# Ledger of designs, part 18: VHH binders against Protein DOG1-like 4 (DOGL4)

Target 1, 232 residues: Protein DOG1-like 4 (DOGL4), of Arabidopsis thaliana (Mouse-ear cress) (q84jc2)
Amino acid sequence: MSKMRNLVEEKFLEFYESWVIQLELYLHQLLIAHNNNTMSETELRHLISKLTTHHKAYYTAKWAAIREDVLAFFGSVWLNPLENACSWLTGWKPSMVFRMVDRLRKSRVVLVEAQVKKLEELRVKTKFDEQKIEREMERYQVAMADRKMVELARLGCHVGGESVMVVEAAVRGLSMGLEKMVKAADCVRLKTLKGILDILTPPQCVEFLAAAATFQVQLRRWGNRRHYVTHS

## First folded at step 1 (VHH)

Design c36 (from c3 with E99D W100S L101P G102Y T103F Y104L Y105E D106G S107T P108Y S109E D110E; framework vhh_7aqx_2)
Fold by ESMFold2-Fast, scan of step 1:
Structure c36 (fold): chain B 232 residues (1-232), chain A 124 residues (1-124)
Amino acid sequence: as target 1 above (232 residues)
Amino acid sequence: QVQLQESGGGLVQAGGSLRLSCTTSGFTFDEYAFSWFRQAPGEEREFVGAISRSGGSTDYADSVKGRFTISRDNAKNTFYLQMNSLKTEDTAVYYCAADSPYFLEGTYEEYDYWGQGTQVTVSS
């Protein structure tokens, strides 16, 4: 199974590196659009569509890869240690994107009361969906410590063809459950992103997407330039 | 490269029929759901019909229900829109679209791949 995992990791690493390079190019376009304030509504919508399509491409590739090897996404080789440390179920924590909303309150494009109310309703719903997934993760971890799983682990101390097959079946079952949870988390991410973009005007969408992409790119750069912390 | 190409458009008299085809390349056809959209002059792009990945379910806009039928042929990497009992109001540029089955919600308006469009003109 090690050979299959290595191939999935290599393929996704190549995809991800190209995906991040394209994200940086889109970020540059978003910053120009935001700073110059010269683009038409149609041009802004086209740029926003490019970004949403780019994110959809990421999840399409991710879901194909986790079907083959979901464990590759826990402690991913294409992410640096800081990016891995900041991950929540293999990606960004959905509610965290509402932190980017603070930039909209201080920008040239102000949120109206109706938008603030809709964003707050979406924030509450997103937190509820996060908690539901966290409860499912807790149940998953408890199931791993279940009497039957503990007994199967103990059987690994004895060499027998039957026990080896039973352990392998159990591990496959665990992987399938983990895949389902990762997809559920990704669905919350996509719903949250879609919900925010549906509430915002095109100039606000550009500012929001620029803030999100800036944070993602900077987190990667910070991790790649890891500082040594010395104790005084 | 990924490509969707429409064909079968043209001029037809009211009450007539046309069959549009969308031929695809550059991706695994069997993994995608497919839709047709149209855009009339001066109007927004609107949904016409969709077919699921398995082909087991279809959905249609109320304005075309009972007159239009969407189908797919996995062996030919092609899907179709059979348009019957055409009305002048059906005059539009028709676009084919493919969406990944991985996007359960939000699939409605943000499709992964689009064709260039084919003109359908229904005269009285």
Scores: ipSAE 0.000, ipTM 0.128, lowest interface PAE 12.2, mean pLDDT 80

Design c37 (from c3 with E99H W100E L101G G102F T103Y Y105L D106S S107T S109D D110A; framework vhh_7aqx_2)
Fold by ESMFold2-Fast, scan of step 1:
Structure c37 (fold): chain B 232 residues (1-232), chain A 124 residues (1-124)
Amino acid sequence: as target 1 above (232 residues)
Amino acid sequence: QVQLQESGGGLVQAGGSLRLSCTTSGFTFDEYAFSWFRQAPGEEREFVGAISRSGGSTDYADSVKGRFTISRDNAKNTFYLQMNSLKTEDTAVYYCAAHEGFYYLSTPDAYDYWGQGTQVTVSS
């Protein structure tokens, strides 16, 4: 398991570094598109599709990695301390997406009344889904404690209760439960992202995705700079 | 009013296959994520597998990964558990469960509606 943990961390670190570099390139394209009012709807939709595919690629890689070692995502080595401090169940909190949407409203981007209503309905549902996951995490924590106690007692009876086997079984149980919770949170993230993009026009989608990517890239840069200063 | 009904259970030999179905009524099928749980004699109810609202995401207990497949058919308001390479330890009452929303969870407490259960017995 320890050898598998190191391999998962190394592989995902390499993936994530490449994924962030590509995100920065897409951010550059989004900013150009946002400042250029002459781009066609087809061109904007193509760019939005590239970003959507890029985010789907992240979750495909993440879910493969957490299947092998979910604990790698709690205190990730590919994230700096600031990025880790801002994590909610190993990623961005779904309601954070609506902070980017609020920026569109405040920047005087003209959201029609029907869009505002749909976005508020989606925001309320997303917050409800977050609260449901938080309650289920609490229930899971209680169930995990009970499961570990039962499993430890069972192993003592059947296999002679070697401490190494007992610890490994407990860690496996913890990992399985956390994997399911992380996937549940990621499903809410993907649903929220899709919902917002479905409500917005292509130019508004570009502005939203640019704001989200800018925040993600800047958070990484701020955390990396602070980390280097600390080591200096 | 809301009803989930399992079918397809029965007796099968080790190494064999069974397909369980869960037929639903009384709600909008497309708005739910679905799961299968099982309970063996003397054991607690355990998670088997789940499928998201979109059908694009699935999850399985480690004990059944590679052997069981969950799927859904929105046109028929039915979801399925295809069980291959069955082992005697798979013997249990299987329950289907529905959760309103996009996500799925491994805890029974997450699920809003439950079927009555169907017996699966795997003989050596």
Scores: ipSAE 0.000, ipTM 0.101, lowest interface PAE 19.1, mean pLDDT 81

Design c38 (from c3 with E99T W100E L101D G102L T103Y Y104F Y105S D106Y S107G D110Q; framework vhh_7aqx_2)
Fold by ESMFold2-Fast, scan of step 1:
Structure c38 (fold): chain B 232 residues (1-232), chain A 124 residues (1-124)
Amino acid sequence: as target 1 above (232 residues)
Amino acid sequence: QVQLQESGGGLVQAGGSLRLSCTTSGFTFDEYAFSWFRQAPGEEREFVGAISRSGGSTDYADSVKGRFTISRDNAKNTFYLQMNSLKTEDTAVYYCAATEDLYFSYGPSQYDYWGQGTQVTVSS
């Protein structure tokens, strides 16, 4: 690739490739578990725990990386163009997972009324938190037209040491603001995932996680297929 | 009207190969997971192989792993079972099955639609 990479991008790309390979292996285990009537509740809970730990490992690595360079996560080099086009604040849109839950309600496993009510309450709360973050991002983008942008535009006309220091301060301020918003979005993602898993039974959790992982893996495959290029 | 129709069955010698096809109509092919089952005389229907809705996951009965391959062609509304290194114990009626789930099941009762079956006879 002719694109320049910094150290953060290189390290996270290496991490992410390994993380996706392991996700595909866990997806295979989830599909086996879903279709195997002999798996115990203990075995199902163990598999769910492995997936939960796997997702936590992703956010641990991500938050370490965004502390160094949050901008690496906007237009990520480890994601294909389709994955990047479908990203909402550097990841999946939290409310999207409820569409997967709704589809699984039509499966042979029936959700009891109490679970349906709790899932609906969680969906409403998730959408509210999502919209709050969207409003904060909008305000951030509008604010870039005020003092900071005027200052940066003014400095762009000059060369000198004082200009370099002021530009560096402004860029650090912008990056810190984005880091806080990305972390807020990731917190909504983790709360939504945990909330769903807390409401569902272990077999339903396996079904949900399999659907989510299938979607993620398939989106990556569709994007990679569409972006195929052959060198002459 | 939903229909599943098997083709490609017949008589083959041990060590030979055979490709079964299941052509479907009357439903949205991309919204289904697919499986092959077989039934020998006097026995219950047993799982042979399956492919998920996305095509990203497959599984096989231990007796056929490494010899059989399941695949799907969404453009043709057809899915296949490629059978290699056939053995006399593979002799059975082979049935194709479809389920509206995202992933396949090992139990026959979990499938919504079935083909009529096609005979595969492996001679020594």
Scores: ipSAE 0.000, ipTM 0.105, lowest interface PAE 17.0, mean pLDDT 82

Design c39 (from c3 with E99D W100I L101Y G102S Y104W Y105G D106L S107E P108D D110G; framework vhh_7aqx_2)
Fold by ESMFold2-Fast, scan of step 1:
Structure c39 (fold): chain B 232 residues (1-232), chain A 124 residues (1-124)
Amino acid sequence: as target 1 above (232 residues)
Amino acid sequence: QVQLQESGGGLVQAGGSLRLSCTTSGFTFDEYAFSWFRQAPGEEREFVGAISRSGGSTDYADSVKGRFTISRDNAKNTFYLQMNSLKTEDTAVYYCAADIYSTWGLEDSGYDYWGQGTQVTVSS
């Protein structure tokens, strides 16, 4: 590509490619389980646990990587342009996952009234948490243009040597602020995912996870298959 | 008023044991999953252990597996961390945390409520 990759980007690219391959393998297992009425509840719980562990591994690796270089996650090199265009604060937008939940209401695996009520409560809380993070990001963007930051930018542009340390400290502070916001967004994602899985029965969890994994895998494939119009 | 209050911390010699308690109020205890975290000076806060809402599932950091046990007592609105075979590396401020969902075992994964922390010091 046109940009040089740093060490954090190279390591996470290798991790992510392997993680997606394993997600595709789990998707195949989820689709088999969804179409097989003979799987026991124990077998379904085991499969759900493998997916839960897989997602936990993603966030563990991501948080280790953002601690080293949070900016690698803004315009990520391991994601294609379509995946990057669909990102909200370095990942999926939490409230969007409820669109996949909504299809369960029209599925053969019907939600009971108590589940519908809990899912609606979770949807409201998720939207509230999203708005809180969006306000924090707005404050961050405004703070980037405040008088002190403008002065530091001028200092870094025109004066070298002894002023370099002050500018570097400011840049580290900005990165720490972004790391905190990315972790906050990921926490909303995790709470939303955990909440949905806690409310749903094992067969419903399998259907939900299959829908989510299908969308993620297909979005990646669509973005990777660029088409050009060829004229004779 | 939601409160989580740790107790049971203190000074102990290596190889010893301590039992931490987290007493909660202001919410329905049975609806929450609980975790313990710790933070040593100059380090990031790290996950120690977690117990699910039902109490049927527990998860631990690799560094404490086999030595620490998390448990809950719904009748007392309290959950515990039993720490055995303590090492000097276990010296930290220990925090209890509550999350309405089942635990993932991730450090600071957006927990709803946190305690103030209790100091545990393990001497050589």
Scores: ipSAE 0.013, ipTM 0.364, lowest interface PAE 7.3, mean pLDDT 82

Design c4 (framework vhh_7aqx_2)
Fold by ESMFold2-Fast, scan of step 1:
Structure c4 (fold): chain B 232 residues (1-232), chain A 122 residues (1-122)
Amino acid sequence: as target 1 above (232 residues)
Amino acid sequence: QVQLQESGGGLVQAGGSLRLSCTTSGRTFSYYDFSWFRQAPGEEREFVGAIDWSGGSTDYADSVKGRFTISRDNAKNTFYLQMNSLKTEDTAVYYCAAGTYLFSSEYQYDYWGQGTQVTVSS
């Protein structure tokens, strides 16, 4: 564990806490817009733009951080245990957002046939992309039990410059592989989010974003409440 | 995981046009943001233009805005830089790059091509 890793964790913790506070403020604005049918399309598009910019800011900060230390994201100190338990490759599982979309079909909002078809096509594509990444993660995990890795781990128990250097190079390679995998997963997340927003009308986008933000905020509160009840 | 190869470089007269291509190997082409960078003799590498994974967002250096256009063709695993109204100052080695986000910093791209020479004569 290097000092660089500790600084990355501390910096991202501060960023994430501020990012969540701003998300709650945007959620409040989304709920007002959803319950108040007086906003123009231009005003709704502006609010949607604020949310998409906010999510892009998260991934901008995340990718800067994983370039420095990707392992910080596999044991995130800025997430409570419940949030960590619900994570898929350091973030939300892309296909889960279609559950939020399904709420639109059961609410007062009506999706036209063309939208339903495009959303189903996007859902299938998203699930396919998830499966590809899951296979890559499985191969990564299997490689940890590979003969070469087992031999390198055994060699690392010996004091000697050449064996230490070989082990350190292997660990660096593992971190680079994880970084590429996390970025691939985040690309699927962003593609899925953008795809949904491109298909939905502005009022439907507001309802979708409100549902997603509500779930994220509530999950954090549930996890934090459990922790505080246990410690109090 | 991704390997990039530039083509289309060469000699062009000032005021002319040239199109660079960057072909990649790999089944994840549609997930990557792509960018062009260039390096003139004795200068640092500079950002030229970028296109995001969706093709819906592009970004350009101020020096090339209005003259250069970046595009991508996911079916061909190729992306392009259309260079119009070329100036002698556009003479440089052009590099294509791939990464998972749209930025103007070269340090945010994971994969790089070997470069292709573009020479603009007076």
Scores: ipSAE 0.000, ipTM 0.157, lowest interface PAE 16.9, mean pLDDT 80

Design c40 (from c3 with E99G W100S G102Y T103D Y105F D106T S107E D110A; framework vhh_7aqx_2)
Fold by ESMFold2-Fast, scan of step 1:
Structure c40 (fold): chain B 232 residues (1-232), chain A 124 residues (1-124)
Amino acid sequence: as target 1 above (232 residues)
Amino acid sequence: QVQLQESGGGLVQAGGSLRLSCTTSGFTFDEYAFSWFRQAPGEEREFVGAISRSGGSTDYADSVKGRFTISRDNAKNTFYLQMNSLKTEDTAVYYCAAGSLYDYFTEPSAYDYWGQGTQVTVSS
């Protein structure tokens, strides 16, 4: 029951491996900046810009890929099983990043009251947007079950070339719906990230981005090491 | 057939105002999010402003925030970009875009349908 990777999976696997290597290099720069207070505000803003551009590059590549094959992003071959288990609609759950923001309250670069208020407002809005997408996914899953039943019934009745066309049209329609939901979820991710960075000072942005990148890199290493250990 | 058509572009002096319109056909207008992008000669296409499907949220590029306003009119199947206090740096071809999205994106690749573009030239 083995399957070969399709061209979309192969191309995105190559992209993602390079993207993660560059993320690790940026993480190194973020950690140096965080531990070394000699960087100017302009230098910190430039580093933050490199990270935001890097994340934008990911979503640009992802949306091009899902236009061709959205299903490649469910159970992705470029992610290990632990990374896949932690995914929400093909990526990180937007509200999760506020746990990383909460760490800033205990760091040496303390949040002021105005920032705490704005972050709480953003958290509430992010959870609301997240719940709207979850309701859409629920409706999609119910509709998909109904459409699958209808198509299974039709396949039992049609033996001609028309059955192939009907199945392809139904699958394409379902895939387009799923693509819309994935893009909507990614939109919430990008708005949450931008919102947090707009509220934080440049040193706080560096600390936040370092925490987020550290978690992403460590999650990948934990999953990869677990697989390696099972082979011994 | 889906079609988006821009209008309202042209030549204007710095400090002036223009109102761009994007008229749409061939889809259910109220199920789409809309955006305006622009492209200056020798540059890549950049985000200008967006409005969600519900009309309840809008976003703008930092360079135009406070000067530009995006709006939608579901009864007319049209959305707009009100451009105030125009600068020479605002000179570009302006494109309207539609995405069958729950919300809007700042990335061009997120949008399904595009207009042909309308030239806006701001003279000093």
Scores: ipSAE 0.012, ipTM 0.401, lowest interface PAE 8.0, mean pLDDT 83

Design c41 (framework vhh_7aqx_2)
Fold by OpenDDE, second read of step 2:
Structure c41 (fold): chain B 232 residues (1-232), chain A 123 residues (1-123)
Amino acid sequence: as target 1 above (232 residues)
Amino acid sequence: QVQLQESGGGLVQAGGSLRLSCTTSGFTFDEYAFSWFRQAPGEEREFVGAISRSGGSTDYADSVKGRFTISRDNAKNTFYLQMNSLKTEDTAVYYCAASGELWYTSYDEFDYWGQGTQVTVSS
């Protein structure tokens, strides 16, 4: 069964497929840089910058798309079911990346105590921000659900032209709230990523970004195999 | 000259205990974090555990967690690895390492290393 797609979904799907392909290319570069230790600090910083720019481009595109239809991102057709199942407010959960950092630390990453402390502080802050967003999201969901339930019940019994306008207005209101929350979540993601990269050395950043990209790419691959979905 | 010297290794039966010491010289002890590593024959050197500069934090590999404990004595310029409930798979050369800035490290050129001490756990 294929899900119906609107224009926003189709456009973003195309974008995302291209974006992921580019991510894989960057991943390859990251892995080379990490494994060979042949790149200078300047070169590493440049590579890191490319990756960060790439991620920023994703959110720029996303935010443009959500202005048109935020609801498309709550049933993201460009993601497989596994990816969607792992999504928190239409993306990765910010606190998850700290597990990656911890794994790296235990494997072979050299972190100074100051870095560890800063990472812990960032973790706490990130968690706090996540919780704040979750609470706000719940508020919107409850408020809108109640209103929507009442309106839908009413409209289900009495369908008319004026009713359609009311429904449309209600949906717009909900969408605005959701857009706000999604943007807030994305800001936390970006801040968290920036925070981590600011704490880590260039070689550590490369390793971290490689791990993150690997996880993302593999998750997509696993999900595609499981659900027989092919993405470029 | 910076020196790290391991001691306390030897032969022990499974289930037994050993306490390794790393005696240091040539640097300000209280300004460094310390780590233990081990290397079994044919295997790569692996992280065992670490203790922070302040001594307030420790970390251990999953394979030794709950069995091994790291501590430090600033007055003696020595830190320790208490190994309890030893297993045959714990057999390895154990190395101590120091870093002035790092929480703990894998093998790195910026760290100071001991020469290692053999730990053999028999069945």
Scores: ipSAE 0.000, ipTM 0.243, lowest interface PAE 13.2, mean pLDDT 87
Fold by ESMFold2-Fast, scan of step 1:
Structure c41 (fold): chain B 232 residues (1-232), chain A 123 residues (1-123)
Amino acid sequence: as target 1 above (232 residues)
Amino acid sequence: QVQLQESGGGLVQAGGSLRLSCTTSGFTFDEYAFSWFRQAPGEEREFVGAISRSGGSTDYADSVKGRFTISRDNAKNTFYLQMNSLKTEDTAVYYCAASGELWYTSYDEFDYWGQGTQVTVSS
């Protein structure tokens, strides 16, 4: 198991490093587009499509990896400690993205009242879905502390034929539960992202995506260079 | 403080090649991502290509993919656009652009542009 787990971790580390480099490249394009209103709507839509495809690629790779070893995502070797501290169920907390949306209200590209209303409706729906998952997390943690699970953990300390198989089956069941929960959280993330992009105009989408990518990239840089956290 | 300067533009025949250079000063070159944009007469500015900070990733507009190559030389504080199999439709003013580190007090002001260089492709 530990051997297979290590291979999954190394494979995803290589993927994630490349994925972040590409995100930085797309962030560069978003910042240029945002600060200079010289691009056509077609060019902006193409750039937005690149970002949505890039995020879809991340979840495709993630879901393949968690199918093999979901626990790798709770102790991710490809994330620095600061990134890990900001994670909620192996990724960004869906409701936090509305902090980036709130910035658009103070932007040069003003949100119209109809958009503000739709964004608030989406925020409420997202928080509801997020709270449902948090309740599932709580139930999972309680189930792990259940008497039968404690007994299985104790049994696992005495390796011997059948007891090993019973413990392995139980651990697989727990992993499948975590996999389902992580996928549920990722679905809320993707629905929230799509919902926001469907409400916003192309220039607003570019500004929103630039804000989100900036936070992700900067958080990684701050964690890798801790002096930025203390001196910026 | 930050300066970007294009060079290498000019007149070239269709099917020919041209290499644009963008020389930079006033910042730490290897901390920045770079891109090329172009603007044809009477049209809006369009994306051409980009290269990541590490040089490990590149991206191109569909119209130039397979014909143009972006590269960077950190030792020379310069990045390039190699343009092959040029078409009359490639006629435009080409601009180089850079974006780098963003401080958390401001996230939308750190892009820099050159003044542009004319590329004219004749039939």
Scores: ipSAE 0.054, ipTM 0.586, lowest interface PAE 6.4, mean pLDDT 82

Design c42 (framework vhh_7aqx_2)
Fold by ESMFold2-Fast, scan of step 1:
Order: sequence, then C-alpha cells, then structure tokens
Structure c42 (fold): chain B 232 residues (1-232), chain A 124 residues (1-124)
Amino acid sequence: as target 1 above (232 residues)
Amino acid sequence: QVQLQESGGGLVQAGGSLRLSCTTSGRTFSYYDFSWFRQAPGEEREFVGAIDWSGGSTDYADSVKGRFTISRDNAKNTFYLQMNSLKTEDTAVYYCAAKLGYSYFTSPSEYDYWGQGTQVTVSS
C-alpha cells in the first residue's frame, strides 16, 4: 500500500522480466555448447561463469528489495500463480536440484565415484540446512499465534496514534524475522549451487545448468499459457 | 548443433496408416521442442504437430487433429508422427524440426534445426 512498497514491487517486476529474458538467452548458449564438440574447456568455464554471475545478480537485487519490503516476495507479483505455488521460502527448494543431478546420471553424462560421494555429502548437508530453516519457519508461525501478537492484531482494528505505533513496531519485527529466514534460505541455495558446480566437470556443469534453466523457463511458460474463463 | 534425420515415408493408400520417425544424435534431446511440418507441391511449409520438451504438451493443425499423434522416446533420441486415416490431401514432403525447449511454435522460422524431408504419397 505505501509508495515505497509499490515502487519496490514495480522495480523488481521490471528487473525480473529482464533477468528471465537473459536466462533464456543463456539457456540457448548452454544447449548449443553441449552439442558443440569443438568448444574448449576455457569457453565452457566462461559460459558457466556468466550463469553464476547471473544468479548472483538476482540475489543482489533480491536482498536489496527485501530490505525495503520482504512481504513482496511472499506471493510475488512478478511470478505467475504456478511459479508461486512451486515456491519454498520465496524461491526453489535447494534439495530438489539433486533430483536434477540424479537425472544427469541417467543421461550420457558419466559421474565418477569420487563425484558421487561428494554430491551425496553435499545433499545430506543441504537437507540438514533446509530442516534447520523449516524449524525456524515453524517457530515463526507459532509466534504469530502468540497471545501478545493476537492482542496487537486486535488493537490494529482501531485508528489511533498509540495503537498505530504499537502495530507498526510489531509489523517491523515480523518483517525483520522473515528477512533473516529468506536470506538464510538464499544462502543455502547459493552454497548448494556453488557446491554442485565445484564437484562437476565443465561439460557436466553445462548439462546441469541447462536442466535447471529449462525447468525454470518451462514452469513459467506453463503458468503463463494458462487458459482462464471469466464469469464477469 | 543438433542433426535430424527422418525415416518412414512412402506410398500408402487412402485410409491407411504410416509412422514417421526423426532421430537426433544430440545429448540434449530431452531439452528440445519437436515439430513436424509438411510441404505439398506448389505450397508453403505448413505446421502439422508439436510436442514440447517435457512430453506433457502437444499441439496439432486442425486438418490432422484426431488422425495424427506426435510422441517422443527420450531413451532412443527419437520422436514420431503416427499418421492414421490418411487422405490424398496429406500427400507432401514431411520435415522434422527442433528448437530449444521453452515453447513450441507453428511458424517454420522459429526452428533452428531441420531434417532433409521424407516423401509421403497417399493414393486414392
């Protein structure tokens, strides 16, 4: 409702649309690279670097935006309903990328025993970090039902200087708690992505990033092509 | 680069069936949207059918709906066009086409990779 909140939402919508267009262009490059037998390791590493920089740019913009309005990321206006339905703490669930890695094992990409061991160790650690965040979210939701919070919500039904000030302070506290949880989840996402890329060879990294980008782009396509009948 | 090769064309009588195959050597087969187009003598290339990268979405030209079925086999790096209840008007050179798997299109200009074409002739 505030001017700052509206500006944050509109600015991030514009950013995200451009970011997805660039992701689609990088996906095209990844798929061409995977089919091109003449591409050098240096060229593959350069392309992988472009993708990692692109994802880092997303989190840089996101963290700046959530400092102003973290609630904009719960039910984001720049995501279609299907993308929002598939979200876990404002983004992809870190452990789900290991299913993508497992599917690569069944393709023409061959993982050596040392890589399999390191990926399993990373998967276990990622799952542990996820569960820690999920416990924090559960504590947050329980705190929302706390008697003091319920009393503050009742006070918010009345217009008045003192009531407004107390409600604003409570909302600020809730937003700060959500910001910390979202950043914690994003840190797990970035560590998981980096960990996978550090374990895989450059051709395997290209295959993995192509799979991840294809899923993200296709999910957006399915949601955007939804047929809707209006009943006036 | 993805290379596509058609097979299964030939002569068939009206009311008969034919199955076209398109094979590729790319390791990224599962990331591509695939389509079939056809071109009759003296006419432009027209859309026949499409299947997206997931296999969950298919589309067909109105002239072939209910008669033709597109499918893919990721394990064989092959996709197919099953043509049933063939009509003399289905006579054309059939082309397989591929593009990166974010959305399929009905325009030939949207496709980056093409097969050489296979002749299908339907006699009365």
Scores: ipSAE 0.000, ipTM 0.204, lowest interface PAE 16.5, mean pLDDT 81

Design c43 (framework vhh_7aqx_2)
Fold by ESMFold2-Fast, scan of step 1:
Structure c43 (fold): chain B 232 residues (1-232), chain A 124 residues (1-124)
Amino acid sequence: as target 1 above (232 residues)
Amino acid sequence: QVQLQESGGGLVQAGGSLRLSCTTSGRTFSYYDFSWFRQAPGEEREFVGAIDWSGGSTDYADSVKGRFTISRDNAKNTFYLQMNSLKTEDTAVYYCAASRYTLLGYSESDYDYWGQGTQVTVSS
């Protein structure tokens, strides 16, 4: 009864491990830029561009993978259990990044009134898009409990080629709907990230990106930390 | 595969209204985000408005906000651009476009399918 990874899971695991290593390297560069305050605006914009390109590369690889197997992204094998527990529709919850911006404001991020207004407008829009996706997810979850799906699940417990094929067809149909919702969620993530970076100055962008990358890296480290289990 | 066909273009006087329609072929209409773009003579193609796959999210270029409304009808496999308070500078060829998803905005490269275009001329 051991879990065996399919080809999509194996390929994305390899990609993700490499992607996270590069994220940690970019985090180091962001922290140096933030602490030394000697970089020009052009140099800061170049660093911000590297991070934006890195995130775009993730979504390019993800969308190629979900076209083959979207279910691999629900309870992903390349994420530890803590990372999986913190996921919303296969990734970070878009509205959570605004809590990160708000936390930075308490430390040293000075935002002018115009930026505060634009960030609040973006927050409201992001939360609206997020809730719309959540309603569609609820619709799919309710459909899974529908009488037809319950009957198909019962039928699928029986040995036979016909019953297995009927269940597989139903799962395939659901997977197409999940792919659409995951892509919609990722579009909200990318729009939210771009919106924040467009509102912030280059030094503020570096501070925001450093905070976001720090949280992601630390969450992975916390989840990967070995816990000594005491047995009698 | 999706094929797009515009209709409703024509001549209208400044201050008037016009509704453009874009009809799609196939059974995948509900899975796509739709947008309108326009191209004035001698200029690059520019974004006008967008409606997402659910119909619950719309976005507009600043130049048309408050004047234009985008909507969709999944039962008819059609989406619309209602243009009100038309100005002479709205004169352009209008294109409908479909994308499976949009990335970081409304770039032409984000769209998989395009209509042939429909001429809108606003006279003074």
Scores: ipSAE 0.000, ipTM 0.154, lowest interface PAE 13.8, mean pLDDT 80

